# VHH binders against ORC1-type DNA replication protein 2 (cdc6-2), part 46

Target 1, 379 residues: ORC1-type DNA replication protein 2 (cdc6-2), of Methanothermobacter thermautotrophicus (o27636)
Amino acid sequence: MKGDKRRDIRDILLHDETLFRNMNAFDPDYVPENYRYRESQMEALAVCIRPALRNGRPVNAVILGSCATGKTTAIKKIFEMVESTSEGVVCCYINCQLHTTRFGIFSQIYSKIFGHQPPETGVPFSRIYQTIMQHLASEKRALVVALDDINHLFYSKNANKVLYDILRAHEVFEGVRTGVFAVLSDIEFRYALDKNVDSIFIPQEIVFPPYTREEVFNILRDRVRVGFYPGVISDELLERITDHTMDTGDLRYGIDLLRVCGNLAEADASPVIGEEHLERALKSTGPVNLIHTVRTLNENEREFLRILADAGEDMTAGALYELFRESTGSSYSSFNRIIEKLEFLRLIDTRLTGKGVRGNSRILIPRFSREDLRRCPGF
Below, E stands for the ipSAE of ESMFold2; O stands for the ipSAE of OpenDDE; V2 stands for 0.75 times the mean of E and O plus 0.25 times the DockQ between their complexes.

## First folded at step 16 (VHH; framework vhh_gefurulimab)

Design z3 (from x8 with L54I; at its last look DockQ between E and O 0.71; V2 from the best seeds 0.73)
Fold by OpenDDE, look of step 16:
Structure z3 (fold): chain B 379 residues (1-379), chain A 121 residues (1-121)
Amino acid sequence: as target 1 above (379 residues)
Amino acid sequence: EVQLVESGGGLVKPGGSLRLSCAASGFTFDDYAMAWFRQAPGKEREFVSAINWIGSTKYADSVKGRFTISRDNAKNSLYLQMNSLRAEDTAVYYCAADEGLYYDFGEYDYWGQGTLVTVSS
C-alpha cells in the first residue's frame, strides 16, 4: 500500500532543490555552444555569406531537411557568427509560420536593422520597403534573410512577391546587396516558384540529413550535460529516450521528453530521473511532433498515411500504390514523391525485400501507430 | 472599394498608335506599383509593362521601344502609350496594382476588367 503521498503543492513549489542546471537547454530555441554533426552544412552556409563580407552579393541558398534536423539552429548560429565578425552584413531570421504577410516579413527586417518596429498604422508597405533598401544602400550593408518554413508563404501566396522584392531590390536601389536562405522541409517547393523568381534565385542547395541514432544520443547527451546536474539521468535511461526519439523522427521530442522527465522527477522530489518518470512522460507527451508534422502535409500525403496506417504490416509499395491510386487517382510518380517525402520526414521507413518475383519489392513501414495518427487533426 | 478601370482600347491599323488609361480608386495610388498585362485569345496572360512607386519601369521584350508606361499620381491614373502596333499586340489589356516593387509575373493584388485592343488591317 505505497501511500499516495500527495505531496503538498506548497512543498513542490518551495522545493529548493532543482535537477536543472539550465532549463533553457531544453527549449526548442536553445542554441547549443557545441553544434555537432553539421559542420559541412555550416561551412556551406558560411560560403554563401562570404561574398557579403567582401562587399559582394551573398549567394542564395535552399536549405533542405526534415523537421528537427538542425536547420534553424545552424542558421541562427551562422548569423550570430557573421554579426559578430562584421557590421557590414545584416542577418535576419524570419519564421514564416509566424509572419506570413509581406508587411510582416519586412517589418521583421526593419526591426532588425533599426532596432524598433515600424509604425503599425498608416505606413504603407512601400515606405517600409524603401526605408530598408535605402538604408542598406547608404550604409553599404548587405542583407541576408533566412525565411524559415517558407512553405507558409506559398500558402499565403506571398512567396514569389517576397522573394522578388528582396532579390530584385538592386535593380531599383543601386548598391543594394541582398541574399535569401529559404528553409524548406519539402523538396517540392522548388516547383512552386514562378519562373521569373526562379531565374534570379539560383540557390545553393544545402541538405540537412536526418540524424543517426548515435548522433541523436550524443545530442541529447549534450543537452543533459548542460541542462541537468551530473547524475540526474543515467545513460541507460538516455538510451531509452533516444529510442523513443528515433521512433518519432523528431529530435525535439527527445529534448522535450527530457524536460518533462526532469519536471516529473523534481515534482516527486527525486534526485534522479527514473524509469517511472519516463513512463509518465511518455503518457503525457502526446504525439505532438507527429501532429505537427502531419499538419504540414497536403491532402494526398495525409491520405497515404491513412492508407498506410490502415494497411497491415509488411505491405509492398506496389500494393500500397494501388490503394492510393484508387483513393486519389494519383500517378506512380506522385506516389514515389510522397514516399520520398515521408521517408525524409521520418514518418515511414522503407525496406527492400529480395524476394519479389519481378525484382526487389519495397516494403513501407510506418513509424507511427494508427492510434497516434488518429490523434492528429484531419484523421 | 478598390477599382481599376481601363479605357482607350479599340480598333487600330498596323503601325498605328493607341493610348490606354487606367483610373484607380479605393487605395493610395502613389504607394502602389502599377502594371499592364495582356491576354490574347487562346493564350495566357502575359506581362507588358510596370511602373513602381519610385518611377522605375519594366517592359516585356516584345514591347520594348514601342510601348511607354507612365503614371499621374495627381489623377490616380496609369497610362500605356502604344506605338507601332502589330497584329500580335491584339489582346485584352489589364491594369494591375500591387504594393511591392513591381512584378513581371501575374501576382498583383488588384486587377481591372480589361480593355480590348484590336490591331487589324
Scores: ipSAE 0.825, ipTM 0.952, lowest interface PAE 0.5, mean pLDDT 89
Fold by ESMFold2, look of step 16:
Structure z3 (fold): chain B 379 residues (1-379), chain A 121 residues (1-121)
Amino acid sequence: as target 1 above (379 residues)
Amino acid sequence: EVQLVESGGGLVKPGGSLRLSCAASGFTFDDYAMAWFRQAPGKEREFVSAINWIGSTKYADSVKGRFTISRDNAKNSLYLQMNSLRAEDTAVYYCAADEGLYYDFGEYDYWGQGTLVTVSS
């Protein structure tokens, strides 16, 4: 009978997934079987690894692209393919946001090879390192290490050591063959390696450009096909989700909108996703990274973001400081520490205004919109 | 508690020799790469020489053939034999230790306080 109320929340949690054919398609960790629009990048990655399959050294690479351009997926897919083809190449993917130290990086390599973590106490790094490299030498295995978000190793001042220890291992362990895929999600990030590291890290550059609107639509549609039953969402609504995704520049936002819309429709006991579900999803969602990061900020840091967002345009540090001091009474030293923290958290960018620069002449560029910030708790 | 203590610095005439020593404690010496760096007045600290835990050595071009790095694992000591000294070798010399390979850049984990070497007429 019509007129029934919303389903019991226990039914939602415990009953079958009526709209979702495969809810995993909307998970952050999902690796699509039908991976499109990166064929040339996949080929370039394969060419870099191919020498390792033929008793040569892998070619180093720098992999450049904004977040959600498919870099991580491409690397994981090529590593999976290589390891299915050969036991002679160890492929180790490492998220440098999670493993920011030399010991952490090499512990991940150790774990990939031996199936368990090394002892954390009483064993010096040199012994862990030697165990890894002696294994590679004796078993005649090459090593390819992907350092995803490698900028974090520069922030922790571990990049030179990690690259040197990986790429110069052959100096001590004859026959060891190693290569590094350095992944940068911030294409404008500038780094400098020590000259003695730079001379050995001679990478091929592989660029993952932003997806076009057409590509975004098709990627989202592929996720709909995997994740929803047929007819659950119209192409018209998918076009709208595509437009919102393009506004953010982050494919993950569009995928999350699909997931939220599905959950809302299911909670309403609706057999389809309607316009009303999208409207509600838009009111309740923001960029996942922004919401998470903003929760960690104190009141002064939040006020900094509010002032920057209210301006609506790029501001110099000097101009923002005048407003910030009026609002908070903070010193310039405190203000500058906030800039450094927010830059590290990828909430803002800074850019120099000319040749001769001073701290207050930097341009401060938000990585968020005013509307997205207003959706965050506490704003 | 890691300590590196340099000794053997002093005043020497051009063409002379000195032997620097570095006594290490607070870690298993055998497991560390060791290095010498130096800093002259008004200049940045620069690499001099390094020796890894297998005994392989590296030298800056400016000192190759004149300086010899060595280690004595039984005494937890690092040495730098400095021959044919020149005025430009005048600097504070620092002992450094790290668990990685023998880096020729200055990102070692542990440093001594330095010993002054002055090459002057």
Scores: ipSAE 0.638, ipTM 0.875, lowest interface PAE 1.2, mean pLDDT 84
ESMFold2 (binder alone), look of step 16: mean pLDDT 84; pTM 0.857

Design z4 (from x8 with A33S; at its last look DockQ between E and O 0.78; V2 from the best seeds 0.77)
Fold by OpenDDE, look of step 16:
Parts: sequence; C-alpha cells; structure tokens
Structure z4 (fold): chain B 379 residues (1-379), chain A 121 residues (1-121)
Amino acid sequence: as target 1 above (379 residues)
Amino acid sequence: EVQLVESGGGLVKPGGSLRLSCAASGFTFDDYSMAWFRQAPGKEREFVSAINWLGSTKYADSVKGRFTISRDNAKNSLYLQMNSLRAEDTAVYYCAADEGLYYDFGEYDYWGQGTLVTVSS
C-alpha cells in the first residue's frame, strides 16, 4: 500500500531544487543561440536585408513553411543580428494573429521605432503612418517588417492595404526604404494578393522544409542542454519524446512536452525525468499547436470546430453548413471563409468526392480528435 | 454615418468636359485618401484617380492628361475634372475613401452610390 504521500503543496512550492537551468528555453518564443539546420534560410534572409545596411532598399521575401519549421525563430534571430549591427535599419516583427487591423500593424511599427505606443484614441491612421514614414526618411533608417502569419490579414481584408502602405511609402515620402517579409504556411495565399500589390512586392521565396527526425531530436537535445541541468533527462527518453513530436508534426509540442515533464518531475521531487512523467505529460498535454491555433480563433470558428468534431468523419460541407447555420445564423459565405481559414491553419482537410447528385461534394476532415479539442481552452 | 454622395454626371458629347463632385460626411475628411473608380456596363470596376491626405495624386494611364482630381477639405468635397471625354469614358463613376496612402485597387473602406457619365455623339 504505497501511501499516497500527497505532497504538501507547501513542500512543492518551497522545494529549492529545480531541474531547470533555464526555464525560458522551453518557451515558444525562445530564440536559441545556436540555430541549427536553417543556415541557408538564414543566409537568404540576410541577403534580403543586406541592401538596407548599405543605404539601399531591402529585398522583399516570402517565407514559406509549415508550422514549427523555425520561420519565426529565424526571422527574430536575423532581426536581432541586424539591429546589433546597425542602427540604420529598423526591424519589426509582427504577429498577424494578434494584430489584424492596419492601425494595429502600424502601431507595432510605431512602438518599435519610438519605444512607446501611439495614442489609442483620437489619432487617425494617417498621422501614425505619416509620423513613421517621416521619421524613417529624416533619420535615413530602413524599415523591414516581418508579417508573421500574414494569412490573417487576408481574412481581415487588410493584407493588400498593409502591403501597399509599406511598399509604396517611397512614392510619397522621399528617401523611405521599406521591405516586407511575408510569412506563410501555404503558398496559396500568395495568389490572393491584388495584382497591383503583387507587381510591387516581387519577393524572394525562402522555403523552410519540415524538420527531419534527426533534426528534431537534435533541436530538442539542444533545448534540454540549455533548459535542464545535466542528467535530468536521458537520451532514451528524449528519443521517445522525439517520436511523439514527430507524430504531431509540431516541434513546439516536443518543447512543451519537455517543459511539462520537467514540471511533473519537480513536483514529484524527482531528480530526473522518468517514463512516468512522460506518460503523465502525454495525458495532460493536448496538442500545443491545436491549443495555440484554437486560441486565435473567433467564436464562430470555434463553434464550427466543435460541430465538426461532433459530426464525425466524412461529413459533407453542405451538411456541416446546415448545422453551423442553425447554431450561429451565419451565411454560407461566412462558412466558406471559415473553412478556408481552418484549412489554411491545417485544422481540417478538404476532399472532393465525385459522388454527389448535384456535383462534387466537399468532405471536411478534422486533423484533430474530439478529445484533443476538448483539451483546448473554451471547449 | 459615413456618406459619400456623387454628383455631376450626365450626358456629354465626345470631346466635351464634365466635373464630378463627391460630398463626404460622417468622417474626418482631411485624414482620408480619396479616389474615383468607374464601371462601364459589362466591365469590371476600374481605378480612375486618387488623391491622398497629403495631396499626392495618381491617375490611370487611360485618363492621364485628361482628368484632374482635386479636393477641398474645407468643403469635405472631392472633384474630378474630366476633359476631352471619349465614348470609352462612359461609366458609373464612384467616389471612395480610405485612411491609407491611396490605392489603385478597389479596396476602399467607404463607397458612394455612383453617378452616371455618358459620352455619346
């Protein structure tokens, strides 16, 4: 009868011994010192920025890759390097999941340049825009803007405008030098650009391929080295975590899994992460990607996911729409937009089946389980 | 409520002139870029001209040298002086407004109902 030693919460809280050397190493936003396996991509990014360092215009780029292929990290790292090298280039990273309005986007740029947010009330967009561009011109500073997950701007119908405002600034403000890094998970969104915007964007394409198993293992190993003390986790256990990570196709899942395992081990007052901790972590850890992605969804989008999860496999788009309409009162156009977004986010797959009486019926297939979805906040 | 109301459309002979006006209300006019678009029967809406909040102008190649866009911020009004009109200029002309730099594509926040311009001998 191994006594359920309910460790006193106080004991857990006051336990001075930590397995973590650097807990931040397991944060999604952590930028590793050694960024491996993306050298060519990093070089390509550097080449795009290089003209800006020499009083030229930066080259625009489209960064392509699936989720968790290191795109964000690469961009942030390059920006850090550039900023450390020159004050003549302003690099602004923007997560378009968080900022979907023109005002929001340019507010981020404003904040980067001036170190504070623009006034929230009473200042029109034009003034913010003008202040930014005039500053850049007067100070002879180039601007490189990374729009991460730019697909969200397409959904808000601001993508063309934002790109145009950035890229065409030089036409109105003499001497302004601007460039855009558009980050996409799917190349199809590139085709959604207006032809007039596309004609000026002329981006270098930089592709981030999926990590191999070996690469994933090594990346996780590096995180372990930085984040844990030596001996906390075995290579064998790391191999298992790698396998689970590969199953999800999301490196962030593996990183989070390490964190969770570490926390569990500490809670148990264990000096090492064991198999039992991994098993518990696997049970508790929903697909991190799913959780993160779901958090970015609006209420209707979440509702659709719920409906889809409940409907089971091989349901037609038409049938799902009826359920969705009944639940939300939304239009078919809205529904289609949601489908496109969810497909883009790789939450669902779509398949055309030739068997429909009135033409090709579209089947929607969730890439998540109902159980996984339930682990997401709000479900 | 934001309103854009176009006026000045009508029938004119080839080679003639017409001045379009757009009266704006419901927003701070001087903080917006303004544009004219037109749509001929059976054709897509096309860019004609724009003037931004700084006074910079842009013209479609088809109207360059013939059309002049201007604005009066005191009157919250946009104008399009159309000279040397051609049959191909026949269209419904729309006024549009946006906070951005100005666009030569049809993504503006606000639109008028349009005014018909017919160029016919």
Scores: ipSAE 0.812, ipTM 0.944, lowest interface PAE 0.6, mean pLDDT 88
Fold by ESMFold2, look of step 16:
Structure z4 (fold): chain B 379 residues (1-379), chain A 121 residues (1-121)
Amino acid sequence: as target 1 above (379 residues)
Amino acid sequence: EVQLVESGGGLVKPGGSLRLSCAASGFTFDDYSMAWFRQAPGKEREFVSAINWLGSTKYADSVKGRFTISRDNAKNSLYLQMNSLRAEDTAVYYCAADEGLYYDFGEYDYWGQGTLVTVSS
């Protein structure tokens, strides 16, 4: 067996060749052909939109799940299928992190229908809105709008207006049929709609639970098979990437590790991804997903993480609460809600001590390193 | 500088009538939906009526058939004709403006300072 001498021969063979069969497989916007482990969610989405294909009104939906659980992929898949089937349904996906205002949201809908955006200035919202709804009425087209990360519309205080304007359009424009898919990545995000909006937004709930380790491994392996030439990465390294992905709770971290590993191996003129490439990639990509997750946290939740990180070791819930109460003044009820949220986000684990009095029976275990947290803004 | 100025409030006997006006300035009136809200002492502000930029109207159930909203785009003015007034109509009435459809909730962009209507024997 030649040890690492494959590099000498393969350096020549790989001089102008890439390890990537299909680089797009590692793109955040990639929609896989084999979209696994979400069959029931895909069916539920299809059931919601199917009436629109039959001259009926689509059913509204709330799509719940933490980041990178496949929500966006599922929506894009169903929208592609619907648009390949019919021109009678306008399917508009909108990232509410990018488009946080009423004007912005409806400009995206306008662009989807007419192929160009309205001017940023000089066109009143009422004209854009009227043009959209007149088109839907005259062409007898239904509209389904996916509002991804809809929590940003609540932060900007646009949610009631946007939902009302979409869902009550039929009151002014006869025959218009509209529906909304509201996507929430923070399951603890509690919102209140005005009663006159809540009464028209009667959604079906569709839940995207976290992937299991086995599911993550298989999803990553599918991406390897599409994105790399055969033999580029071993199953053993893929297991390690899976473990790191599970630590963050974000599938896209694992996909990005694969991309970075491939780029590093290619830069080294290596025929395969090796241990050194993974170690270098971990230094490069380690804090990115943590940064994204902690940006969604409020100040009390961030203070919780600071206290846990400053301890330098695991601590009981009781011990952490005493420090947390001194720092924030928060109730025990609020503290427990933070534990549940952070555990759901996979930022912490809890373990029963089996030794304690009530309130001291849990150990809080960070799923992040102190150094990685320090790289996050505000820490 | 956006301004909404209500007028026409006052004291009226039950069964009487009043006409409220709202003069608007500082924005393109034709592009806005206009609304009336009211707030009685100790109560939350509540929706009364709205009229959008196409002239479509909406009324709270409590005033339907008794109140009529209208607008005059040439005069940048909104009106509320209030007939068959009752004691429960006593409130400060506010003019509001927004580019949206004609919301029946209080998230309008612009508000007036209000005009008092008192219905008493």
Scores: ipSAE 0.708, ipTM 0.914, lowest interface PAE 1.0, mean pLDDT 85
ESMFold2 (binder alone), look of step 16: mean pLDDT 85; pTM 0.865

Design z5 (from x8 with D30N; at its last look DockQ between E and O 0.75; V2 from the best seeds 0.77)
Fold by ESMFold2, look of step 16:
Structure z5 (fold): chain B 379 residues (1-379), chain A 121 residues (1-121)
Amino acid sequence: as target 1 above (379 residues)
Amino acid sequence: EVQLVESGGGLVKPGGSLRLSCAASGFTFNDYAMAWFRQAPGKEREFVSAINWLGSTKYADSVKGRFTISRDNAKNSLYLQMNSLRAEDTAVYYCAADEGLYYDFGEYDYWGQGTLVTVSS
């Protein structure tokens, strides 16, 4: 009569026990209060902005490092600190994966200043630009723009115009003071600029090296302290999550594993995260970088990756093209553009064979496993 | 539908003058920066001068003091007054338009067909 232990979904949803004291600690946009291992980089960023607080020009910077080395977090923290100190510096963070055009970039700056976006189709760029710069001049505000993943502006052929329009505004709008933080994984950024842009973009280099294993463990442990109640996860399981994180080279993967493990343990009504929860999370979780990047690809580009993954061994460009043409009907020129794009996105590597006929000398090497690709949408 | 049509080119002796015109249509002229570029035979296209929608001007060092850029917004026209012409000024001159500040590099959105200027005895 009594003692029926069947659980329905409503009981699960209404259960008061939770492992999370702060779910936000596992969000990709979380900015930790105790930001470790980047003290010198934070100081360098502050030094670049400091002149703007003293009625001077900010110093441009190139911020170099592989994905998930803390670059974005550092920029967001320094921008928060500057804006809490002064209204005299406009700090604008822009993800160039999302905003790839001149109009898009300056619409984000406009929105930061005025609290609303300009109309997408009815207002010429020159009017938006003029409104921004007249505001900066009349209100005596400096502008610092962080262009995260700036390589996307080179792909869209917008980089020279965007940098020129930001950095040479003072030639037309007296007293305007601007600076750019360009974020990329390649120190050769300046060599790809027009000489008249390169001459005004003289940046300080700020390097974010890969985290060590110990640093990754401690960063993840800090997130555990903020996000879980005490005792929810053992250091032993955290060591395993750290190892998986190191294998991917992407801190976000480790953070996502923590989130998924917590959700699975709650669904099981477990007071702790156990080995079973980690094993289930590993089966359902792919590398965050791979998933995000693959979503930007068209059907032909996805088919390229499927063919490469299915090969199981290194494959020459010529061999892959034969299979790719059979599957898609695409031209060799389209195929080469895909190689260039996928190498640019760090999804594949190319290596010369030493022998080839007219371009069949390249070996194509995936930067992902077949299993990880299968976890991505559309595969 | 956007058109930039240059005129006023021709043959002139060293030390002479020419005035180039560019008639613009298909866009709101007052919202655009306008520029002149030139290309001599066997050479890369090079920046000559630009003027933006606020009337600010920029000149290549090689033409400063000799050339004057101007615009007439009522006539949707761009001009280049070229004085003290030299043999080295011989080139096809191109009109260009862009909504940006005014660039001294060749990434303008719209281009004319060019007009030939020959400076020779």
Scores: ipSAE 0.754, ipTM 0.935, lowest interface PAE 0.8, mean pLDDT 85
Fold by OpenDDE, look of step 16:
Formats: structure tokens, C-alpha cells, sequence
Structure z5 (fold): chain B 379 residues (1-379), chain A 121 residues (1-121)
């Protein structure tokens, strides 16, 4: 009869002992001091910005990677480095999930440059735009804009305009030097640009591949080292958290899981995170990441996930295509694109089986359960 | 309500001239880039010319040297002077407006109903 010692809320609140050395280490926006496993990408980003430091135009870039592959962190880190090195380059990070209008986007740029927001009312876009570009020209400062999750601008039909306004500014404002880092989780974005914009954007492609299990473990370990006091969590438990993280394909899930476990342990007045805390955390942390990822998918992609979830284990790509074709009328090329995207997003795994009569058949394996998918909006 | 109303279209002989006008209302005209597009029968809409709020202009290669875009902010009016007209210039001409720099692609916020220009011998 292990007494349900309902710890007095006051005791929980007044407990002076925290397991957390730095709670911010578990924030999604936390930028680690040691950013590992993205050296090549960081170098590529630096190379794109390098001309701007030498009175040239920055090179445009398309940054590709699934969610939680470190794209945002890399960009923020490189921008910080650049800003610390030179006042001649303005780096502006914009989350396009939050800012979808042209005015909103350029307001962020304005704020970055001038340290305050433009007037909310009565100022036309043209004035804000002109003020920004004139300032850049007069001060001989280059502008690099990172548009994170730029796919949202396509939905609002502002992507081409925003890109054009940034990239073609030099045609109207002499001496303006601008570049764009477009961050995408979906490769299909490349096809959505207007041909006239595509002709001027000419980006360097920088790919952020998914983290390996070892990389995920090490990244999480680093977060533990920074975020928790020593001895709070065992390597064994961290291995388990890593496994769960890999199942979701989202590093943020693992980081959040650590946070939640820490909170639970602290609430229990435990000096360590135990298995019981992990179990409770797993129950509480719904497939939030899955939900988020699924929200970014189009109808055909969602439909495929539904088909896949309903399909038994070890279905071949060919068999799944037939089902998908029947449901959507989509081509095989479209199907393959979806598979690639979903694999990229770590929603599915693909395995080649040597046993097929007509060559190597691909087996598609979902990384989510049917139950989890059903918890996602739209399923 | 935003309105763009084109006028000045008609029948003209090859080598002739025509001046199109676009009357704008319902928005601050001076703060907008304005453009002309055209669509020939059976063809896609194509960029003709644009003029932004700074007075910078852009022309399609097919009309460069023959067409001149201008604006009168006091009258909230856009103009297209078309000289040396050719049969291939036959199209419905549309006035468009946008807050941005100007675009040579068809993503403008506001559009007129168009005016027909026919170049025929």
C-alpha cells in the first residue's frame, strides 16, 4: 500500500532543490555552445556570407532538411558569428510561420536594423521598404535574410514577392547588397518559385541530413550536461530516451522529454530521473511532434500516411502505390516523391528486400503507430 | 473598394499608335507599383511593363523601345503609350497594382478588367 503521498503543492513549490542546472538548455530555441555534427553545413553557410564581409553580395542559399536537423540553430549561430565579426552585415532571421505577410517580414528586417518596430498604422509597405533599402545603401551594409520555413509564404502567396523585393532591390537602390537563405523542410518548394524569381535566386544548396542515433544520443547528452546537475540522469536512461527520440524522428522530442522527466522527478522530490518518470513523461507527451509534422503535409501525403498506417506490416512500395493510386489518382512519380519526402521527414523507413521476383522490392515501414496518427488532426 | 479601370483600347493599323489609360481608386495610388499585362487569344498572360512608386520602370523585351509606361499620381492614373504597333501586340491589356517593388510576373494584388487592343491591317 505505497501511500499516495500527495505531496502538498506548497512543498513542491517551495522545494529549493532543483535538478536543473540550466532549464534553458531544454528550450527549443536554445543555441548550444558546442554545435556538433554540422561543421560542413556551417562552413557552407559561412562561405555564402563571406562575400558580404568583403563588400560583395552574399550568396543565396537553400537550406534543406527535415524538422529538428539543426537548420535553425545553425543559421542563428552563423548569424551571431557574423554580427560579432562585422557591423557591415545585417543578418535577419525570420520565422515565416509567425510572419506571413510582406509587411510583417519587412517589419522584422526594419526592427533588426533600427532596433524598433515600424509604425503599425498609416505607414505603407513602400515606405518601410524604401527606408530599409536606403539605409542599407547609405550605410554600406549588406543584408542577409533567413526565411525559416518559407513554405508558409507560398501558402500566403507572398513567397515570390518577398524574394523578388529582397533580391531585386539593387536594381532600384544603387549599392544595395542582399542575400536570402531559404529554409525548407520540403524539396518540392523549389518547383513552386516563379521562373523569374528562380532565375535570380540561384541558391547554393545546403543539406542537413537526419541525425544518426549516435549523434542524437550525443546531442542529448550534451543537453543533459548543460541542463542538469551531474548524476541526475543515467546513461542507460538517456539511451532509452534516445531510442524514443529516434522513433519520432524529431530531436526536439527528445529534448522536451528530458525536460518533462526532469520536472516530474523534481515534483517527486527525487534526486534523479528514474524509469518511472520516463514512463509518465511518455504518457503525457503525446505525439506532439508527429502532429506538428503531419500538419505540414499536403492532402496526398496525409492520405498516403493513412494508407500506410492501415496497411499491414512489410508492405511493398508497389502494393502501397496501387492503394494510393486508387485513392488519389496520383502518378508513380508523385508517389515516389511522397516516399522520399516522408523518409526525409523520418515518418517512414524504407528497406530493400532482395527477394522480389522482378528485382529489389522496397518495403515501407511507418515510424508511427496507427493510434498515434489518429491523434493527429485530419486523421 | 479598389478599382482599376482601363481605357483607350481599340482597332489600330500596323505601325500605328495607341495610348492606354488606367484609372485607379480605392487605394493610395502613390504608394503602389503599377503594371501592364496583356493576354492574347489562346496565350498566357504576359508582362508588358511596370512602374514603381519611385518611378523606376521595367519593360518586356518584346515592347522595349516601342512602349512607354508613365504615371500621374495627381490623377491616380497609369498610362501606356504604344508606338509602332504590330499584329502580335493584339491582346487584352490589363492594369495591375501592388505594394511591392514591381514584378515581371503576374502576382499583383489588384487587377483591372482589361481593354482590347487589336492591331490589324
Amino acid sequence: as target 1 above (379 residues)
Amino acid sequence: EVQLVESGGGLVKPGGSLRLSCAASGFTFNDYAMAWFRQAPGKEREFVSAINWLGSTKYADSVKGRFTISRDNAKNSLYLQMNSLRAEDTAVYYCAADEGLYYDFGEYDYWGQGTLVTVSS
Scores: ipSAE 0.811, ipTM 0.944, lowest interface PAE 0.6, mean pLDDT 89
ESMFold2 (binder alone), look of step 16: mean pLDDT 85; pTM 0.863

